# VH-VL binders against Cell division protein ZapD (zapD): the designs that were tried, part 19

Target 1, 262 residues: Cell division protein ZapD (zapD), of Nitrosomonas europaea (q82wr3)
Amino acid sequence: MLYSSNAILLTVICYELPLSERIRMLLRLEDLFDKIDFFSARDTSFEHHAVLVALFEILDVTSRSDLKSDLLQELDKQRTMLEGLRSNPEVSEKALDHILQDIRAAFRGLLDIPGRIGGHLRDDEWLMSVKQRMSIPGAACEFDLPAYHYWLNLAPEIRREDLKDWITPFTPIRSGINIVLNMLRNSGKNCCYTAVQGLFQQAGSEHQAHLLRLHISSEFPCVPEISANKYALNIRFVPWRSDHKTEVYEEDIPFELTFCSL
Below, E stands for the ipSAE of ESMFold2; O stands for the ipSAE of OpenDDE; V2 stands for 0.75 times the mean of E and O plus 0.25 times the DockQ between their complexes.

## First folded at step 11 (VH-VL; framework fv_spartalizumab)

Design E4 (from D3 with heavy chain D31S D100E S101G; at its last look DockQ between E and O 0.01; V2 from the best seeds 0.00; counts 0 for: pae O 10.5 > 2, placed apart)
Fold by OpenDDE, look of step 11:
Structure E4 (fold): chain C 262 residues (1-262), chain A 122 residues (1-122), chain B 113 residues (1-113)
Amino acid sequence: as target 1 above (262 residues)
Amino acid sequence: EVQLVQSGAEVKKPGESLRISCKGSGYSFTSYAMHWVRQATGQGLEWMGNIYPGDSDTNFDEKFKNRVTITADKSTSTAYMELSSLRSEDTAVYYCARVEGFLYGSYGMDVWGQGTTVTVSS
Amino acid sequence: EIVLTQSPATLSLSPGERATLSCKSSQSVLYSSNNKNYLTWYQQKPGQAPRLLIYWASTRESGVPSRFSGSGSGTDFTFTISSLEAEDAATYYCQQYYSTPLTFGQGTKVEIK
């Protein structure tokens, strides 16, 4: 993105609202993996430190869930659904086969993970010592962890190799997440709406979505507050940096909305 | 009907190679992994390896890794197991068995071939 | 590799009796995240291929009689035949699919008197 100091960069911002803890977890993990990809490609010690931070967060998130089981179940479900599309003339057989192959690979990879997710990191005493210190704000300084400081001063290539070794075992998990989220995001129909004076409401029990996707132009200095339940969807657009939660952006705002489900 | 049909009995000499086929029918061949298990006379079961026919990815027991080759032909729904440098100790009944590749909750070998008797003798 | 040890080696019982077979693993086959045990039980009759009876340590395969059951967790597993029938004479194997290489127990031979 080219940021001009004097020009307002207009872009479309996508807001995603998970409607279940399961989907929330997947989105969080996706974000963490994206950060890992971004920072691991860089060379500075700060960036590689960020990789470890994200990696440790992944450990924490995955420790709290039946992620492996959930992914396996969902992948199987999606497989079944996709196989049913083989007779659909509007569906590319090649594309379908590719997706099915990816699902199979991810599924197999997940099955091949022995024991607890992230076990390879937990078995590394040095890494766990680093993780422990990082849990304390500012407690990962050189004087706290001399060995870590040493590692941070190694050549980027060496650090990257270590990072690769630590991250690679998560590939099946990441693949599974990507597949599921991709299916989820592509499941819905995108519709255009207008929030009148910053308010939008849609009634109906049909909102059995797992994920809401909202697309809004950045030209509107507002943020959507989304509330969804079985009775209604309420979207309130709040001015950017508003001091009052009750304040509404008092203009008509066009936006796109997608209800996604698995 | 789901079934696995294996090739016939083999008699080999030490040092030779063995190739056994296993043809699947009645199911999606690429949706299931194919495993190979052998059993010496009066002995237990020994896992050798498996293949995922969809992408031909294979896994082996380290014991056989240097001697065993497992392949699959999707067009004929047939898996193959080749064992080289045969020894008298390789005398056994060899089985192919499928394992669900997608369905959650059933990862056992639910369908087996009839077995192939292999005799290695000088 | 994970080593599975079965006991007893041979079990001789009369029809109607309860058969209890043990399978012990050298390491846990319990996946902590989903609390499932990656253990199966097979039945093999003479001259036949093995037959899957139990998976996930305690779930019966489709078509398997209710007299067959599996229990246990972690490293200790039990296979039970509640009331033996003559047709149950066979060798029973436990197998783990927690990690490669897949491994089997040495088997327990059940004989019917």
Scores: ipSAE 0.006, ipTM 0.471, lowest interface PAE 10.5, mean pLDDT 88
Fold by ESMFold2, look of step 11:
Structure E4 (fold): chain C 262 residues (1-262), chain A 122 residues (1-122), chain B 113 residues (1-113)
Amino acid sequence: as target 1 above (262 residues)
Amino acid sequence: EVQLVQSGAEVKKPGESLRISCKGSGYSFTSYAMHWVRQATGQGLEWMGNIYPGDSDTNFDEKFKNRVTITADKSTSTAYMELSSLRSEDTAVYYCARVEGFLYGSYGMDVWGQGTTVTVSS
Amino acid sequence: EIVLTQSPATLSLSPGERATLSCKSSQSVLYSSNNKNYLTWYQQKPGQAPRLLIYWASTRESGVPSRFSGSGSGTDFTFTISSLEAEDAATYYCQQYYSTPLTFGQGTKVEIK
């Protein structure tokens, strides 16, 4: 170890802006499933309660859409396009075959789901009674839900078996979401720019983008405010803690930008 | 910051083999295909082949397929091109160049190495 | 293999003039699955590596001035410098990414009078 200077550790922060409500929903579901994975592997009843909160949020998010049909349509469109690129010398044949296999598996899994997403949870009267009580502040209190209180006091490994049964039927949906979002994130060209005095504008572009990805070094204590449409993109970098709604972080800021489309 | 640095100029005799390195820096090496292109003096550009370092898949122009080997080392972010059984016609500047993405969205060769001058003479 | 034929071989113009370069492909380079033309344009100055200007026939690479543009589809492609500047003196190549082997046109040399 050398003690000649105090070096700062810098990371690159990625900001993702969904440009359609469909992609916004997929990103929200991805986040919820990631939290479910993390907390279900833990041991405390607090963490397992958080898994149920996330599962119920998934039910609420999916109640406003036909997610199964949307994923089936998107997977089939992507499969057809990828097969048409098989002769392209810049496309690895091995990677292409792997992705196509994953798409076929997810497609079959989605077709095999009976009814709507989350039906296994909606058909569970006990779980739905717990969900109903969560609309009341201080949800899951012992005196209002003694059976739930009992469940929370079971050994963690017993609770995890129940959680597994409740989570596993979402596997085809999770696979479909993961495939679509990964293809989307890899669909655009990453370009380097500099925001002059915290401002960046790109006018006259016509884009079919569904997701915008922005990378910036953590050395700049600011966040991007992005307004985008098919004709123009405006980015304002604002201090990450600001009490003033129109304040700009007035420095030249290098960043990377990717327009993603499917 | 993004750059491709090639090994230095070489003088070879007919029948010998050539091995050129191309080290990438400032970017994710496995996110890009690496191409090899050569240019004889006063001539146009000639594609030789490529590799996708993420899965080691390769493509070659048939006229080089029996003489050219393209490899990549992910741990050092370095691609290699070997050309065997050299002839005077192989005298050229040899370039490496990267292309983003492996499935779709091919965007052309956006970053090129500085070139390696190779002379094949007796 | 796909042959790209560029014309003219040499173009000598004054600053401010419009340069128009042609690239004709022996086969279509349009992938119907994604509706993209896999054709690129490069600039090469003496002693330097080529520089990417245009991909997908008409999309300008980041940092390339707006005076450079590309158009065309299928087999017939055009590259235009709307108002020629002294720094634009170079050889320009088209290239196809449609199929192996990847091929380049023979180049058009643009000279400034």
Scores: ipSAE 0.178, ipTM 0.666, lowest interface PAE 5.7, mean pLDDT 86
ESMFold2 (binder alone), look of step 11: mean pLDDT 91; pTM 0.938

## First folded at step 12 (VH-VL; framework fv_spartalizumab)

Design F1 (from E1 with heavy chain N50R D100E; at its last look DockQ between E and O 0.01; V2 from the best seeds 0.00; counts 0 for: pae O 9.6 > 2, placed apart)
Fold by ESMFold2, look of step 12:
Structure F1 (fold): chain C 262 residues (1-262), chain A 122 residues (1-122), chain B 113 residues (1-113)
Amino acid sequence: as target 1 above (262 residues)
Amino acid sequence: EVQLVQSGAEVKKPGESLRISCKGSGYSFTSYAMHWVRQATGQGLEWMGRIYPGDSDTNFDEKFKNRVTITADKSTSTAYMELSSLRSEDTAVYYCARVESYLYGSYGMDVWGQGTTVTVSS
Amino acid sequence: EIVLTQSPATLSLSPGERATLSCKSSQSVLYSSNNKNYLTWYQQKPGQAPRLLIYWASTRESGVPSRFSGSGSGTDFTFTISSLEAEDAATYYCQQYYSTPLTFGQGTKVEIK
């Protein structure tokens, strides 16, 4: 008999717009670490190559920023603020103690990082030679890097041990990022709106928020274009396929919006 | 649609116990606190206590110490309030109300049940 | 226990007039760590449950008409209906959620003449 896959997967899609360069960097790092977790659990050399690409990108981002000091400062700020809310009857004591424990652990872990973030990778001359070649399109092929080719042909369990050794020293950074972003994402009230004929405008002072979160059903084949300044928040929903240049998706679209700040 | 539906009106005698249910629907039950508030005829509102169904954290007004029990059943999305050793002054309308609580505190009681009228007499 | 004192007890006004309600707290309800006042305003019509109008003293709940507003900080709070409508006849309560036990004001009854 004939089989037909007529099912349409409908989900809620979350779009996040960072409103500061610092939050933008944290979101980029979160994405890279998520990819590392996913691909390192896989078995193929292709997937483990992708782990190294992401890891070298993390090294580049962390070498050009004051990330450690920024995370320490933010974690201490949040710890102080949360301690000031301990007597609030609407705050669960169990949830508060849990987050404060996590903050303490991440803070200590960050302080314990020896030297610079990623120094363990920078001191590995073999890894750095692989990193340098990856900046050239196609230059990580077998004939360009025979030692790397050999490594890619090891059993996946052996490669994963090396990957763990290279990834694990970033754990304090990952923990700090996860805490800060989780607190940020949960810092605002979610509100429901409707974009009339694909357009939504709200007068406001978006300069005080650090992140906008927008939820929309995948049943609407459009994407939000968000413009925020001190005078207004403008959201324009555009058909997801760019064949329709600058056209608005002209339907009434329910969506949810959250202004997040720390 | 977010909704809280309470059990029906009751008539009780002094010394008996009262048990009111509050079923939540249309939202993540464990992400919100459930509060209990009562209102005697012609009187203002009186907070009794609350529970976070997600971690079972509870808090009560000391006025009801040893008389009130607040519980929740996550599998049925239902909160319960029991008040024992009833007195005539416990005659009131009893409300459940939800509160979204997050790291920075609550946003108020945004959804209320319809109320349960309880009369304690004779 | 934080006592909330509302005034006046009853306010009788004509449609279109401005209603101003006071709520005074026996203690500050401001958390200095996040600079938020943990005070709400509710509307209750006879035979109905209360309806949330304002939280954090001045933030309007979604779906609440713009004629309702709140202001104040610390111990002194004001609730305003800028242009009174017939449907606004109700009792209005302030409520603090700064500390246990949570407490409500005695209410201000707004009547339409």
Scores: ipSAE 0.314, ipTM 0.696, lowest interface PAE 4.2, mean pLDDT 87
Fold by OpenDDE, look of step 12:
Structure F1 (fold): chain C 262 residues (1-262), chain A 122 residues (1-122), chain B 113 residues (1-113)
Amino acid sequence: as target 1 above (262 residues)
Amino acid sequence: EVQLVQSGAEVKKPGESLRISCKGSGYSFTSYAMHWVRQATGQGLEWMGRIYPGDSDTNFDEKFKNRVTITADKSTSTAYMELSSLRSEDTAVYYCARVESYLYGSYGMDVWGQGTTVTVSS
Amino acid sequence: EIVLTQSPATLSLSPGERATLSCKSSQSVLYSSNNKNYLTWYQQKPGQAPRLLIYWASTRESGVPSRFSGSGSGTDFTFTISSLEAEDAATYYCQQYYSTPLTFGQGTKVEIK
């Protein structure tokens, strides 16, 4: 039996810690939209079911009346900031124009959203009936939702069309989120650090940070536990699948850290 | 519309305690920190402290650390500032102001309450 | 604490003139990780709460007229009103949020002749 030594491809794992509920929400939504993209492109009823699950989660997350307003406000702030960079010789005018165009497009799209985010789904009684049943574990079976079962048995192409119709109205929101998160992720300086014996501490301040990004090589079988407060940033690297919560990965671990802010 | 509405004017005697409320509306209360700033008549602005309503974490100027308490009620979207052992020097207009709630402060204090006039006189 | 010193104490100008206000910090408010200055400018009119005008030293808050601008980095900051309007009569405060405690400058009173 030739044990093909599957060379474990070492990868860099990015850990993101949101430092506000606002950013946490955006990251959650980003994840949900990514899932939607992934599953929508596939053909099985299970995958399309996953799309609906994600959509319904988006509805729940966006039930917060402030997302649209928050995005608009943030996009406006970013626009204003970027416009101020037009005279900066270090900034590519072309790149700046492109970003500004994207912001404008997203901004307009958000303004054009009628009423509440996801209203088009909420107005669909059938979808809402499905959502209601899905909230109960195992309650989306054939006998519970015959119509849904019928839909799941349609051709993938037909289901994708429906999914597209349901997802498309969220495009402005997604665009806005992408723009904001991209700006956020690219806002900070990446610095290299070493956690000595699995521990890293940095004095805190009122320095603005919305997001912490850590990059760690997968060669280290450890997980970062990040504790950030106004006084200090503490990173404790814990061995993977450690039985003891108090155990620290007792090796020096190089990692990259970025403080991101909008 | 986003607004912060504070409680009404207070007249106190030295040694008494003061409690001012600040109710937020039109926004996610837990997504923003609530700061308290005071201003004596004809004087500048003085930061007192802040609270993150999400986890009730507070920070104070050392000047007030032993006399000030800041609390937040998520259910009512209301922040409270209590100042004990009042002195004549505490006579001021007290403001609440919101800042995006995260560990390192955001874009400044973008929304302010209308202010609460507090007079401490014997 | 970081001490902010504003100058001049009072500025009396005519409509249409340029107003230049200075704010100096006792220590740098530039955060090296993101290269942003944690300085804000507020406008306060008599009997009103302060209004945020500028954040990050040079970024205008939403809805703020273009005649208002901020510049500077590190310890030296400037607030400018390019063309004064009668409504701009107010006291302007710089504020740092680089570290706690948050601190304000003593303010510059802008009077319109």
Scores: ipSAE 0.010, ipTM 0.475, lowest interface PAE 9.6, mean pLDDT 89
ESMFold2 (binder alone), look of step 12: mean pLDDT 91; pTM 0.941

Design F2 (from E1 with heavy chain N50Y N59R D100E; at its last look DockQ between E and O 0.02; V2 from the best seeds 0.00; counts 0 for: pae O 11.7 > 2, placed apart)
Fold by OpenDDE, look of step 12:
Structure F2 (fold): chain C 262 residues (1-262), chain A 122 residues (1-122), chain B 113 residues (1-113)
Amino acid sequence: as target 1 above (262 residues)
Amino acid sequence: EVQLVQSGAEVKKPGESLRISCKGSGYSFTSYAMHWVRQATGQGLEWMGYIYPGDSDTRFDEKFKNRVTITADKSTSTAYMELSSLRSEDTAVYYCARVESYLYGSYGMDVWGQGTTVTVSS
Amino acid sequence: EIVLTQSPATLSLSPGERATLSCKSSQSVLYSSNNKNYLTWYQQKPGQAPRLLIYWASTRESGVPSRFSGSGSGTDFTFTISSLEAEDAATYYCQQYYSTPLTFGQGTKVEIK
């Protein structure tokens, strides 16, 4: 009986709290694009269906925002800021040039997007018919969408080509989002703290942040509840699957906290 | 030409609500945050809050919590500020002003409305 | 909140003289990540809306005359009018946009004799 000592691999869990709807949207889109990448690389019809679901969600998210203009503006700001760092001896010129090139590429790509983001999908009547059906729970069955059922039964390679065609126009958007979020995530200093008896508080007046990043070891069966206002940052650690909503994880919890800003 | 045009003067009684409009023109309305600042007679400037029309993100000074609402209509390029439960202390000139960055302004408030005079008296 | 304190309250000078205004912040408005000071200066004339003059503590807004300048870093800032003109009579405000809530100084009134 090989007692495989299932060594519980302790992992670090990162919690990100956006402090604006703008950043929240970017994080949502990042997640959707990550899902697209994951599922598009696989072969099953279910996975490719998931890609379409994610794409349609992207359409919905972007329909309510001026993402293109926002990204252009932010990229321009970052470019300007970075250009100002060229004379800074502490800054690697090579790294700076690389980032600037990426920004320029993304910026140009965004400018080249005709009309609204996702217009190429909206103009596809078949895809929009699929989207419409998918908005109804369980309404994407073969008898509802025979053509979609046919597509789902095509070879994975063929489906991937179609998916690629549908995803590719979003490349500038994705690039822009990645650049902005990377800059955001790397902007802050990571500091180690301890939540005493599951509670942590810090004065908010010193916080200049668009995003909070919290890293906690999975060894602690708790979830952080984060609230931030102009006066204070409050973190309350709640036991995992606690029956009492008011219960606090009554142990000292080490964690890392980063205040990120653009 | 870039300009912000605000609605006209208001006379209100304590307890009433106020709604001021600010229409932007000559620029991309969704690319700039619209801030609201007020100034009592002979006093300094007081920031109230902002809205980013692009995603409707809003933030307020907590001192106005539960009394202020800021909205934006992208179709008309108009921002609105509503202040409820008016008090005599709310008597001031109210300004809208655009800022490039909605959370942390990059270049400050570069364009201002003409101001809206609000008088709250019993 | 970050409190900005301006001094003097009133400054009375003659045309051609140099005006120096101070703005002190209760907290640093220098952001270490980009090494920028999140401070602006505004000019407000009676009956008018404020006018942006300086941003990032020392950068002049487009169209602003060269006689206006800003300097300082961290918590101490200075606004200077190198040679006063009659039209410069106004109240000048510093403002921080380092963190919300955005806050203004109480203003310095510049009077021309």
Scores: ipSAE 0.000, ipTM 0.465, lowest interface PAE 11.7, mean pLDDT 88
Fold by ESMFold2, look of step 12:
Structure F2 (fold): chain C 262 residues (1-262), chain A 122 residues (1-122), chain B 113 residues (1-113)
Amino acid sequence: as target 1 above (262 residues)
Amino acid sequence: EVQLVQSGAEVKKPGESLRISCKGSGYSFTSYAMHWVRQATGQGLEWMGYIYPGDSDTRFDEKFKNRVTITADKSTSTAYMELSSLRSEDTAVYYCARVESYLYGSYGMDVWGQGTTVTVSS
Amino acid sequence: EIVLTQSPATLSLSPGERATLSCKSSQSVLYSSNNKNYLTWYQQKPGQAPRLLIYWASTRESGVPSRFSGSGSGTDFTFTISSLEAEDAATYYCQQYYSTPLTFGQGTKVEIK
């Protein structure tokens, strides 16, 4: 990369488009758990408040689904499919055994959950009172929740032990989500394309994907608008922040695309 | 650009050994299997074997039992195929070809070397 | 070992005509667990290495023109060039990657009249 008076650091940006509500939910949960990991390792009361916000969002997302049963079903389906490929000469035996071990561990961990996901939080009267107050904008201030204010003023390491107790019971769910999304992300062939004058189209596939993954260099100040169905894939690259620019980013744009399915 | 570059043409006598190199560039060498395929002049393609350089897992066609050795050197991104006890019927063009591996199988041999012509004659 | 038998051995056609190539496998190459046929099609021009066209029996490799297609399942496979072009003169091979040893068909030579 050549340097100028304004050095520009180029990265590759991945855009993921979930094509089903099930995959959309798993991606949302993955994002929430990633935030929990990051902020729980920090020290400020603001960051630990953000962990609780994310934990309560997980409770809300999971309240409308039977995620445990869905993960168990998917893990068993994938285990059976992978065992059926064991004799294939182009399947790595070592990689196969590794993923099968991970699947078995996650499956067992999910079975051992004694009830609904997040039951340990739902049964905590104090946490639920904090959650209830947080649903009201600005209502989690010191004078609204003095016990919570007290907790936020404890030493970070003391708070972190409480956070660990609240986070750890989610480990089987996190493991199941990670396995499913990892297999999904690696289920397709990554192909290189060029959008001509910011536009790309190809005929649909007989194998409907569950997830699209698109990689593009940050040197192109545009974002993909993706429309996908079984008949066609259409991608239009638009300027990322166009106050006065054209609707389409009219340049030939190299990108990578993967159709993922399980 | 992804490339597989093979060692040059060889002329051998019966009973000698053959060693062909295949250097990969422009991709993650350990993420792909490397296959060896040969073709006698005017004839079809014959698979010989493969290696996964990432874990050294290898497979061969049993007809080359005790004659073929396939290895890889990860530090130089180079795969090697050795064929011993050469016979006139081993006269062929030898290709290396990579295969992207995934848990569900492969997507075929998408990049091939240029071929190494080997002549075995007395 | 799995034997792949291609027919015809030679196909001589004019530009614009449809070419149909057959590949028959002595055993099924379908893994029912993922419902994939482990069969590929390659094009080879004289003096060149083979070029991958189709994998999983029917999926076109990136950059392969849409006039090339594959179909079939289990033991019977078909490769089609919908409208022949002069540059399509080549030998076409099917290849199975269902089990070791990996095997190729004997090839179908496509000639342009």
Scores: ipSAE 0.282, ipTM 0.688, lowest interface PAE 4.6, mean pLDDT 87
ESMFold2 (binder alone), look of step 12: mean pLDDT 91; pTM 0.941

